# Designs tried in a protein design chat: VHH binders against q9xw16. Part 1

Scores and structures below are computed, not measured.

Target 1, 132 residues: q9xw16
Amino acid sequence: MSGWNAYIDTMTAAAPSIKRCAIVGAADGSVWARTEADNVFKASEEELKTFVALFNDVTQVPAKGADIEGVHYVVPRTEESLIFGKKENTGFFAVKTKSAVLIAVYEGPNEVAAQVRKAVESMQTYLNNAGY
Below, numbering starts at 1 at the first letter of every chain, in headers, positions and changes, except where a header shows other numbers; antibody chains aren't numbered by Kabat.
ipSAE, averaged over its two directions, is called F for ESMFold2-Fast, E for ESMFold2 and O for OpenDDE. V2 adds 0.75 times the mean of E and O to 0.25 times the DockQ between the complexes of E and O.
Where letters were taken out, [cut] stands.

## First folded at step 1 (VHH)

Design f1 (framework vhh_6fv0_2)
Fold by ESMFold2-Fast, scan of step 1:
Structure f1 (fold): chain B 132 residues (1-132), chain A 119 residues (1-119)
Amino acid sequence: as target 1 above (132 residues)
Amino acid sequence: QVQLQESGGGLVQPGGSLRLSCAASGFTFSSYAMYWVRQAPEKGLEWVSTISGSGGSTYYKDSVKGRFTVSRDNAKNTLYLQMNSLKPEDAAQYYCATGPPLPPSGEYRGQGTQVTVSS
């Protein structure tokens, strides 16, 4: 077990509507930690490499959408270091830090989406301040 | 802004026990995982234990499993390490930290508390 798994636990405790999540390397999409067992984050290494490359130019993402775990999400808008998407009753928030990308997939209405965003942004701030 | 202060170290005989404490301030303690790391003389910094923000998940270095127990009191912003059945190999400066257990864990690390194990 990796010490990074404790950050996964921290995010899911802060926002219980997170169904699956991962922390991956910003340069290559390598998995540092992810949810396992009944909540396993299923994205392939190739998909994650493609996904983290989206942060090189987030302005292009709304036109194309984004793929996570083989599911194509509509991305309605992006912010400088934030990509989020929707597909029916599911959604995701992904944020980039200096060295990492945090991805959280959730299920539920817009009220839970706000909680998930807050949890992911809080962790982003912490990691950036820690030099990651 | 982040401040961590360890206490509870000391001299103990092999087989003895110590309880380390870490007082945290300057951040929302319950939202972050905490780590114990140690550095023995002429050794590198090594990870000992991790506890999730809620306290629901704990992880340990193989050599301390069954002897050490990490816990936290989020109401008091305090992290603990209960160390039982101490061995000479456990002698080290112990630090609490937040962030990854491997270097550079030092950016948010306390000053440490010394644990000495001798007969």
Scores: ipSAE 0.013, ipTM 0.175, lowest interface PAE 8.1, mean pLDDT 82
Fold by OpenDDE, second read of step 2:
Structure f1 (fold): chain B 132 residues (1-132), chain A 119 residues (1-119)
Amino acid sequence: as target 1 above (132 residues)
Amino acid sequence: QVQLQESGGGLVQPGGSLRLSCAASGFTFSSYAMYWVRQAPEKGLEWVSTISGSGGSTYYKDSVKGRFTVSRDNAKNTLYLQMNSLKPEDAAQYYCATGPPLPPSGEYRGQGTQVTVSS
């Protein structure tokens, strides 16, 4: 368990609808920390490598969607450092910091999405300010 | 509150040109990829073009490639669509948006501007 696990715990605590989280290297998708136990984040490093590469050009992502943990999500729109997707009553938010990508997978109605976004963006801001 | 307002639409003959503008406010414009979408009568919304936040990457619907050019001025918070060699099939209400017209809904769009192509 790395020190990054504390940030995983912080994000999951900030939004109850978050089920799984991961912090990965922005360059290669290497896993720095992930939820475990009953809520294991199950994306492979190969999948994550592909996922983080989406941030190289977010413009194409809405047309193609995004895959996390073997699940294909529709991506309604993108920002330069934000990719989010939806599938039925699930979704994800992924934000990019200077060196990392934070991923939160949530479950619930669309109304919970705002809280999930806030959680990951707050962490994004914190990490950016810390130089990460 | 995100606000988008399109302008520049009008009536042109086939082969004519129009330049659409979209004024954006209420968000950090340069951080968002922006989209042009359109809706023809009795048809659904369809994607037309996308431009990245920085403007470095552009994408087009196949049917408009070579004729339409998307651009943006981030200093003015404005999105543009230069439409050349217009065809009757291009006639539609054109919208700028913060996302593509894909479910589920969540993107913001303006009120749109009407483009009519008729001889």
Scores: ipSAE 0.005, ipTM 0.248, lowest interface PAE 10.9, mean pLDDT 91

Design f10 (framework vhh_6fv0_2)
Fold by ESMFold2-Fast, scan of step 1:
Formats: sequence, structure tokens, C-alpha cells
Structure f10 (fold): chain B 132 residues (1-132), chain A 120 residues (1-120)
Amino acid sequence: as target 1 above (132 residues)
Amino acid sequence: QVQLQESGGGLVQPGGSLRLSCAASGFTFSSYAMYWVRQAPEKGLEWVSTISGSGGSTYYKDSVKGRFTVSRDNAKNTLYLQMNSLKPEDAAQYYCAKPYYSGSYPLDYRGQGTQVTVSS
């Protein structure tokens, strides 16, 4: 696989319940790759810049929540390099690597959420090992 | 040594059917979820379908739901994709794929692929 779009395809293949996802730069929120067309990831450049800055101190995030695609999510807790949120039957997982943030938005019950989390964390491990 | 070999592609008219096969060797086939992915000329790799190791769970790209059926025969180490009501937009090189380990990414192993052409 080459190019960042292949990693989007790999994550959605691993967890087909991902509705929209993106790989963005950890420093600035610049989009490296995202789902397009009918599944376009709609976050603005300003929103993504704000979102990736949350990884500077994840312990503050549960008190404030997080905004993705103009939707405010409740963040119940965070782990080092992991932010996840829930709003009704929709949720997201976001993980930080050395130079990237992976964001996946999904719909469905807890079993679906577990599959999405696994896919995103597996990609995080791969990219960290590759130096990203 | 992991090996994946696809077959069953060909030329078919719109509305026709094809069954793709993927012969797997060099790993414990039933322990891995398997994937069908495709790539049309000048386009990126696109996920089509996933099947769990046991075959108990299947997932599909929205545009192929109701038309494609993925299945597997773990005794024969073979993965299948039954494609019905084929459309011109389904024309692509089709690959079966597996992760290096059950949870590792990206999908590290693909076969040579099998070509599907849909036209009259």
C-alpha cells in the first residue's frame, strides 16, 4: 500500500461500521486523507486545528467534550493518546501517533464501537512503528 | 510463506454474474478475517467485503449490498465472492487480502488479483 488514502481504505475494511474517517496532521490538523463523496468527512480546517490541540492535555477533555463535524460529543474519559466520544447512537474514536491523528466516526451499539476502536488502535500501532 | 491466489474474473455483460475464488496457503486460514478489495484503473484501492474467521459475520460496501455475497470454506482454505447483477461500476481488479496478524494493519498480504470487466 502507498499513499495515505490506502490507510483510510484499510481502516474501513477492518471496521465497516466506520461511517466517516480521516488522517490529519498532529501539529496543525491538516488533512492527509479522508473519506470522500457520499461518506465525506466534513470537519473544517479550524475545527480540526482545535481538535488536534486537545491531545496536548487529554485530561481536560472530559470536562469540555469535543466537537467533530459541528457535532458536540460527550467525552466520558480519555487515555494517553486516545479521545473517544458519544452522542446518542453516534460516536467517534481518535488516536494520536507521533505525527498524525486518526479520527473515525461510527454509528451503532457497543459491539460496533469495540470493533472501530480495535481498527483505529491497530492502525495507530502500525503508524507509530513506521515512524509516523 | 503466505500465498493468496484469486481466480474467477472475466468479461460479463451488465446484469450478469461471476463467482470469484481465493485460494489461501501458508497460514491458519480460519483464524483470520478475510477481505475482498478492488481497484479500478486510475483509482484507489476500495474495500468491498469482510468475512469473519468463522464465517459468522459478513459486511459489505453499501453499493454492493444485496448483490454480492462473501463466503468461505475453511476446510479447503478458500474464500469466495458471489457477484450478481453486475454493473459497469463494478469493473476492477479484485484482490483477496489478509492482515499480517488478526489485528495488525494495514492489510499486508494481497494476491495478484483477478480482473472483472463489465461491458457489452
Scores: ipSAE 0.000, ipTM 0.155, lowest interface PAE 13.6, mean pLDDT 81

Design f11 (framework vhh_6fv0_2)
Fold by ESMFold2-Fast, scan of step 1:
Structure f11 (fold): chain B 132 residues (1-132), chain A 119 residues (1-119)
Amino acid sequence: as target 1 above (132 residues)
Amino acid sequence: QVQLQESGGGLVQPGGSLRLSCAASGFTFSSYAMYWVRQAPEKGLEWVSTISGSGGSTYYKDSVKGRFTVSRDNAKNTLYLQMNSLKPEDAAQYYCARGIYYTPSGDYRGQGTQVTVSS
């Protein structure tokens, strides 16, 4: 069954520089879908629970940073439903919808980051419109 | 196509106030976060403030918190920066920028408006 895996496939096709990504529940961080096999998204359940709770007050995040897959990212600023971070040549974009948080980890320069952000925000819009 | 135009800069004494404006055109203004960035002579661009597309969330550089307030009027496609308790260190060319999240400079910037703080 394609289910939520189809959305993972859509994001990775739109931005091939996404190395790993996941769609998780906004309330609890439960994994709905993620990249698998050699590109498996490796965050623990406790890490994801902590991460999605950051969306309860995004203004605190730049002071603390964010942890994804055991990597601590610097978060220079946030928006209402968007957290992003950078760690050397890697980065992430995470967006919140009504019921979900989408997380995409990428590698590459600023031009690559722009494509990843666009892919994640397009999926955010789609899921919000679908009632998720 | 995308155009941003700043105004409102000038000369003020330390402790004074200025209100900067930015008129935006060529894109759906309410769909983008907007930035204020500044550049002092012989220095790089420095991020000052961000406001979300709806205006519901605002963020500030630590050194301007409590002194500067960013706001927007989406019906008029206009961004504002209210600057109070100005310090000599705030003297710079101020630019509005359309938000790209991975850089403080945005994807499009206006020509800027000069702020000078001198007694």
Scores: ipSAE 0.000, ipTM 0.141, lowest interface PAE 14.5, mean pLDDT 82

Design f12 (framework vhh_6fv0_2)
Fold by ESMFold2-Fast, scan of step 1:
Structure f12 (fold): chain B 132 residues (1-132), chain A 119 residues (1-119)
Amino acid sequence: as target 1 above (132 residues)
Amino acid sequence: QVQLQESGGGLVQPGGSLRLSCAASGFTFSSYAMYWVRQAPEKGLEWVSTISGSGGSTYYKDSVKGRFTVSRDNAKNTLYLQMNSLKPEDAAQYYCATLPWYGSSDEYRGQGTQVTVSS
């Protein structure tokens, strides 16, 4: 088992409202680590490949939205290295590092979204500084 | 300030056991996953084990599975690594580590504790 699972645990410990998450390769969407069992992250290989390609031009994403785990999310806005989506009481934050994309799916009201975003951004900063 | 203090290292015979401890302060210990990392002479840092904030999930490097057990006592802000059936290749400086939760770019790591495996 990859040591990347340690980062999944760190993100979920920081923001317990994260229900499913994954760390995937930025170039191809290959899964490096993900939540498993009852909280398994269920995105297909082709969906992840499509998803990470969105970071090639994030300005196009709000018009189209984004699909994760077969669910279509509205993407209100994007930032250079961040895509976030909302659908009713669920949402996601995805951030790109040099080599990886971190994806966290959460459930809960807007109050928990801020904590989830901060957890994901903190991990993004750590991994970038570690050369990933 | 986040502080981590390892202890429990020492010299042990092959097949012996050691229990490492890591005392944590300066952060909400139970909210952070913790891990053990080691570095042998002239080698890079090597991940050994992870434990979730609640202690409900643990992960191990393949070569230590069945021999090492990570645990934590959140009431005492202490992380543990029970090492059984030690092998010469386990000799290293062992560090406990955590990732900062909000906005920090640094991996918080202690000073380490030395494990030597020889006759």
Scores: ipSAE 0.006, ipTM 0.198, lowest interface PAE 10.8, mean pLDDT 81

Design f13 (framework vhh_6fv0_2)
Fold by ESMFold2-Fast, scan of step 1:
Structure f13 (fold): chain B 132 residues (1-132), chain A 119 residues (1-119)
Amino acid sequence: as target 1 above (132 residues)
Amino acid sequence: QVQLQESGGGLVQPGGSLRLSCAASGFTFSSYAMYWVRQAPEKGLEWVSTISGSGGSTYYKDSVKGRFTVSRDNAKNTLYLQMNSLKPEDAAQYYCAKEGYYLSGPSYRGQGTQVTVSS
């Protein structure tokens, strides 16, 4: 078990509406920690490598969308270190830190999405301050 | 109450052009990004374009890049989509949507304007 699983636990405790999430390496998409069992984050290493490369030019992402766990999401807009996507009642938030990308998949209305975004951005701030 | 009203749709031949408009009211228009989305018969909703509140940033679906141009007139609370070199694949009901639409659902979307591309 890695110490990074504690951060997964912290995020899911802060936002119980997160269905699945992961912390992956920003350079290569390698999984540092992810949700497991009934909430398993099931993106392949190859998919994650492709996904983290989107942060090299976030301005291109809204045109193409993004794939997570084999699901194609519409990405309406991006911010410098944030990609978020929507597909019907599901969505994701992904944020980049110095060394990591945090990805959280959720299901629910706008209130749920706002809670999940806040949890992910709080963890982003914490990890950046910790040098990650 | 957010109100969005699209217009400008119609029938054109392949290679033709249309300009869509969206009249917005009930919110501070210049403070929000706006989207164009479309839905073809028997298909899901598809994002087409985004424009920032100031109009300084625009984004497009790959298949419409170079053919479509989104713009806005914040003094008139109006969003536009200039569509050139129209293809049969572009035929759809076109909707404008306010930022937050994908997070809040259809209440932030207009009723749409139909675009048909045929000979």
Scores: ipSAE 0.006, ipTM 0.242, lowest interface PAE 12.7, mean pLDDT 84

Design f14 (framework vhh_6fv0_2)
Fold by OpenDDE, second read of step 2:
Structure f14 (fold): chain B 132 residues (1-132), chain A 119 residues (1-119)
Amino acid sequence: as target 1 above (132 residues)
Amino acid sequence: QVQLQESGGGLVQPGGSLRLSCAASGFTFSDYWMYWVRQAPEKGLEWVSTINTGGGSTYYKDSVKGRFTVSRDNAKNTLYLQMNSLKPEDAAQYYCATDEYYDSSGYLRGQGTQVTVSS
């Protein structure tokens, strides 16, 4: 197991509502780690390249939404290093570190979103402190 | 107050065409991306198409690519959706929405217009 895989496990353990998760390069969307097996993160490299580029101007993302794994999410708002989306009872949180983007796709009501956010932001903080 | 009014729906046979319109008021239409979404009975609201402020960029659900065309007339505060080669799976209540009023529950939209596709 790579170090990045351990981070995936950490996030998924921290928030049971997370169904799929990935750590990708912020520059190009390359996959560093992802959930696999029954919960395989299925976003294509091309899609991820487009997705991570959203962080170049997050202010425009609510206007157009975001696509992950072929699913289009509405994006109510963004922060400088945070993009989150909703679709019915699903959603995602994506946070940007110095060199990576962490993506967590979850299922559940709005109440679970807080826990998911906390999980990815905690990892964000950790990785940033580690220089990543 | 923001108002969105969809129209143009109806009953068509498979392979037929419809052109939906959305009249917008209560906000600066030209400043916002616009969306089409749809909801079929017993299904969730699903995204169909997005168009940016100037109309130069358009986005589509995979299942409607090549068949649907979104456009807008900012001078008329109107959003359009040209739907060609309609399929039974396209049957739904169609709504227009704007990015201005997103929340965690989804799109803020008008009353919608019904599209039925049947032989």
Scores: ipSAE 0.012, ipTM 0.307, lowest interface PAE 9.1, mean pLDDT 89
Fold by ESMFold2-Fast, scan of step 1:
Structure f14 (fold): chain B 132 residues (1-132), chain A 119 residues (1-119)
Amino acid sequence: as target 1 above (132 residues)
Amino acid sequence: QVQLQESGGGLVQPGGSLRLSCAASGFTFSDYWMYWVRQAPEKGLEWVSTINTGGGSTYYKDSVKGRFTVSRDNAKNTLYLQMNSLKPEDAAQYYCATDEYYDSSGYLRGQGTQVTVSS
């Protein structure tokens, strides 16, 4: 894959309610692609390194929550390769593949959240099948 | 119509017990993880407990672990929170919630049930 930005475009087209998103390295949180300009994903490298490390033991996350873009989210539950959080009108879904973590931040009600989750999980499946 | 109705709150002395219930309707209850969250006056929303679809996996806020037990009865579409050894710090409005059905306050979809801990 020569253009990781194409996958950002695919996810945002599938779920227009995604406000900001990124694809980062699972090992170090390095940014491979992210939304830009008016929708720039603003997390620091240090924050992302901390965030992707949460996938090493997702069972510890619900009690402590998670930070993305300097915002602390309540994480009510996790699955093996999924962390999601909520803070008032804002939420996120983050999924892990073999080599990457996909993070999508959204704003809106439950119908919006369901569409965002579907888009992120579809991309997770695609990347896993491609060996990433 | 999706509805969550909490009940079972009340006034209890420190060290006492209460059992909260949440009756769910309008959705397939057994397909969703469920949560208990609470809010004390002038405080923020605080996550208390999580239970998975089958009831086999439960998670708790550190300060309630060992004192609170979450459970569910999928045949009755009902979520429970057994609260033992209640402390003044536990006094709050308690809400049940699901990750699929929430309002602008987070994962809340009910009116809540009030728990007060005092003499």
Scores: ipSAE 0.043, ipTM 0.358, lowest interface PAE 5.7, mean pLDDT 83

Design f15 (framework vhh_6fv0_2)
Fold by OpenDDE, second read of step 2:
Structure f15 (fold): chain B 132 residues (1-132), chain A 119 residues (1-119)
Amino acid sequence: as target 1 above (132 residues)
Amino acid sequence: QVQLQESGGGLVQPGGSLRLSCAASGFTFSDYWMYWVRQAPEKGLEWVSTINTGGGSTYYKDSVKGRFTVSRDNAKNTLYLQMNSLKPEDAAQYYCARDYEDYGLSDYRGQGTQVTVSS
């Protein structure tokens, strides 16, 4: 297990509604760590490359949505380092650090989203402070 | 200034139909996904439907799938929601929104239009 797997475990522990997570390179979408086994994060690196590129201009993302793991999500809004999406009772939060993008896919109503966001943003802060 | 104005609400019997409209101005309508959301008394705001910029992709809350149809006319800067087979649980204030947040509507929404379903 790489050191990055520990951060995956931290995020999933912080928000039970998170089903799958990944830490990927912000520049190219390369997978640094991801949930495995029954909760395997299934996005291809090609898809992730496209996804992380969304952060180059987040203002355009709500107009086109975002794809993760072959699923198209509605993106209600974005922030400079935050993209989140919704699809029925599922969604995702993606935050950008200095070098990485953290992606958490969750299941539940809007109420659970706050906890998911908090989990990924906490990790974002930690990694940023660590230089990542 | 962003402006949205909903219309088309009213009172219908269960199984009835309504067609909501939303007139948009103050922004490039065709550049934005648009949303329908609703709020029933003493209930939280809930997402109902969304449509992408060109209208080629539409999404619906599970409970309205097969009954509601969202569409848009970018030339008219207008968003539509065709509501068929209405149920009492569909009764709510319906809002057109350019953006929405997890916990409520953004400021880019209209005043809403009331939909009442009662026999």
Scores: ipSAE 0.018, ipTM 0.339, lowest interface PAE 5.4, mean pLDDT 89
Fold by ESMFold2-Fast, scan of step 1:
Structure f15 (fold): chain B 132 residues (1-132), chain A 119 residues (1-119)
Amino acid sequence: as target 1 above (132 residues)
Amino acid sequence: QVQLQESGGGLVQPGGSLRLSCAASGFTFSDYWMYWVRQAPEKGLEWVSTINTGGGSTYYKDSVKGRFTVSRDNAKNTLYLQMNSLKPEDAAQYYCARDYEDYGLSDYRGQGTQVTVSS
């Protein structure tokens, strides 16, 4: 068992509007930790491999969008090490660290999205400083 | 009050061109990323293009890449979309939209301008 579930708990406590989230390996999309049970993050191994590969060149992402849990999200723009997208009242923020990608799926208006982004970026900073 | 007003739509035949304009007022236009979005009958709102604050970075939906060009004139508070080689699939109401607090979300959208591609 890994202690990575503690980081999932930290993010969801900081932004309760996060519905599902995961921490996956940046190289292969392997799941290190994810929300479970009624809030299970449902992405397949193949989908996660495809998703983490998007960080190899984030500038190409807006043209095609991104798929998470079988849902296609529009990605109007990207930033260095940050991909975010929306579909109606749902959205996600994904950030890359040295060795991990953090993915958080949320529901709600723009104010909710702001809180989720802050939680995900705070964890990105923490993990980068810890060498991950 | 924030206001966005689109113009330049019309009827063209396949392969034709149109240039859309969006006049912005009530905010500092040069501080915001801007978007073009469209909605076809019986379909949802679709993102089309993105332009950053200075106009140096642009992004496009795959199906319009190479045919559409977004640009902006910050001195005139105006956003543009040059549409070439128009296809029937491009027929839609076109809207400009302002980015929300640098989060890649839209908070304001104009009334729209209609683009029809037929015959």
Scores: ipSAE 0.459, ipTM 0.733, lowest interface PAE 2.1, mean pLDDT 87

Design f16 (framework vhh_6fv0_2)
Fold by ESMFold2-Fast, scan of step 1:
Structure f16 (fold): chain B 132 residues (1-132), chain A 119 residues (1-119)
Amino acid sequence: as target 1 above (132 residues)
Amino acid sequence: QVQLQESGGGLVQPGGSLRLSCAASGFTFSDYWMYWVRQAPEKGLEWVSTINTGGGSTYYKDSVKGRFTVSRDNAKNTLYLQMNSLKPEDAAQYYCAKEYYDFSGEDYRGQGTQVTVSS
């Protein structure tokens, strides 16, 4: 969708430890925008469809974990609109809005994770207020 | 000063049981989600279980579900992990953690307690 690339740029500027990210449709996982080229977000259409469906019942996710870009992440807990995962020195935060799911993959220690979470939740609030 | 003190580890035979404890001090224990994590030799830190502030919501790694039970006693500032039907793959140093996976980004865990499973 038009203009969605600007939100990707805003998030990556706000939290430089985000290595790859995407904004996808909440209903079907269709990609609206993503990081590209050397920072390409690599998730397949089928993987994204499976991932966004996790938000239909987040309580089941911690037992199984979540797959993003072919990497299996441990998900220690979830909230209604938030799934986050960790694997070694990498992790992700995914938040659901009315119409979208924002996914940010990062690298670094827990201090970095807190900054990435704040950036993703700030964008979630903005998009919800904008009707997305 | 945040302090976490794990205990209860030891050597057990496959199929045996152990109960781990984590004594917390220096923070308002009842305000935080608590976690059990473990580290086996040459492996990274693995999440095992999560418990919410009131103890009513618990989460488990799939491989320990049905065998492990996490609980807490907020009056005693203590976190527990009851481990039943122990397997060799459960052998690890076990740690409790307060903010390892939460929004603050800080990692507060104790020195750990060693669990060994052998025949």
Scores: ipSAE 0.166, ipTM 0.521, lowest interface PAE 4.4, mean pLDDT 85
Fold by OpenDDE, second read of step 2:
Structure f16 (fold): chain B 132 residues (1-132), chain A 119 residues (1-119)
Amino acid sequence: as target 1 above (132 residues)
Amino acid sequence: QVQLQESGGGLVQPGGSLRLSCAASGFTFSDYWMYWVRQAPEKGLEWVSTINTGGGSTYYKDSVKGRFTVSRDNAKNTLYLQMNSLKPEDAAQYYCAKEYYDFSGEDYRGQGTQVTVSS
């Protein structure tokens, strides 16, 4: 178990509605850590490569949405280092650090989204401060 | 609750100009990126422009680059879109939005303002 797994555990603990989570390289989408077992994060490396590239121009993402784990999400809006999507009672938050992208897939109503966002942004801040 | 009200649309000739405004209330305007989107008849909603919270970064659809300018006044809770050199293909209902899509049932776009470009 890599040290990055601890960060996965931290995010999932901070927001119970998070079902799956991953930390990937911002440059190439390589998986550094992810939820496993019954909550395995299922996105392929090819998909993740495409996904992390969305951060190169976040302004275009709402127009086309984003795919994670073979699921197409509508992206209501973006921020400089934040992409989030929705599909029915599910969604995702993805935040970009200096070298990584943190992805959390959650299930629940809109009310849970704030907690999920807070969890991933907190980790974003931590990792940025740590130089990652 | 979120309220957005667009204005400034109208009928212009090709090459003409319009300035759209969007009055925002019911949320902390300065905390949100804002968007201009448009919908022409029998076409889907399309992104036009984006501006970040502070206004320091602006982005445009390729077809409007150099002609449209987005800006914001956070003190007035107002979003603007200066549209110059208007073309017939720019004709659409224009909306300001804090989100591209509305999935929560909240009003993330206004009622829109109609832009018509015709000789």
Scores: ipSAE 0.016, ipTM 0.339, lowest interface PAE 7.8, mean pLDDT 89

Design f17 (framework vhh_6fv0_2)
Fold by ESMFold2-Fast, scan of step 1:
Structure f17 (fold): chain B 132 residues (1-132), chain A 119 residues (1-119)
Amino acid sequence: as target 1 above (132 residues)
Amino acid sequence: QVQLQESGGGLVQPGGSLRLSCAASGFTFSDYWMYWVRQAPEKGLEWVSTINTGGGSTYYKDSVKGRFTVSRDNAKNTLYLQMNSLKPEDAAQYYCATEDLYYGSPDYRGQGTQVTVSS
């Protein structure tokens, strides 16, 4: 598939509870694609640069949390290529591929969180297999 | 199905210590990461600590590091939180949770155990 926006569309179709999401460069946090218009992903370039650097040592993240779109999230645990956070009924899942980081922000209960995680991890697998 | 029962809270003076316990039933406790979360009156839910399935990896909120220690006994299906050097800002209702319960509705949690820190 061509165009990074098509991957955003694929993720949101798989998990309609994703409120906002983005695909950013793993090295610098540069935005490759993001949700737009009514669902615009609002993170600044400085915030994204800081966020993607968290994947350099995920073991430190649960201690300090993570900031996305100016919102501070509690990060209960991490995996090598996965950071996820929670703030009340809002949360996010972020996964790292070879060259990208996928970030999806959602709102809702446990069933919503599980669906969003599945969609993001499916896209992670797809992009890794595509060489990204 | 899942049942979590917290205990060990109470009234303590600043600088004091308490040990909280969480007795788990209705699921395979040893297969789950466990969490301690707290909520003070008129404040939101706040994460305190995380422990992995085997107990070898622990994580803490910055403000409790060096003072709190989370541990677990998988043979007894019990989670613990040792709280030392307690401060007034630690006063809250404390809850244990699995990842599933942590990401659930606020109404899904049990009653927890109350920690009061005063003179």
Scores: ipSAE 0.012, ipTM 0.269, lowest interface PAE 8.6, mean pLDDT 82

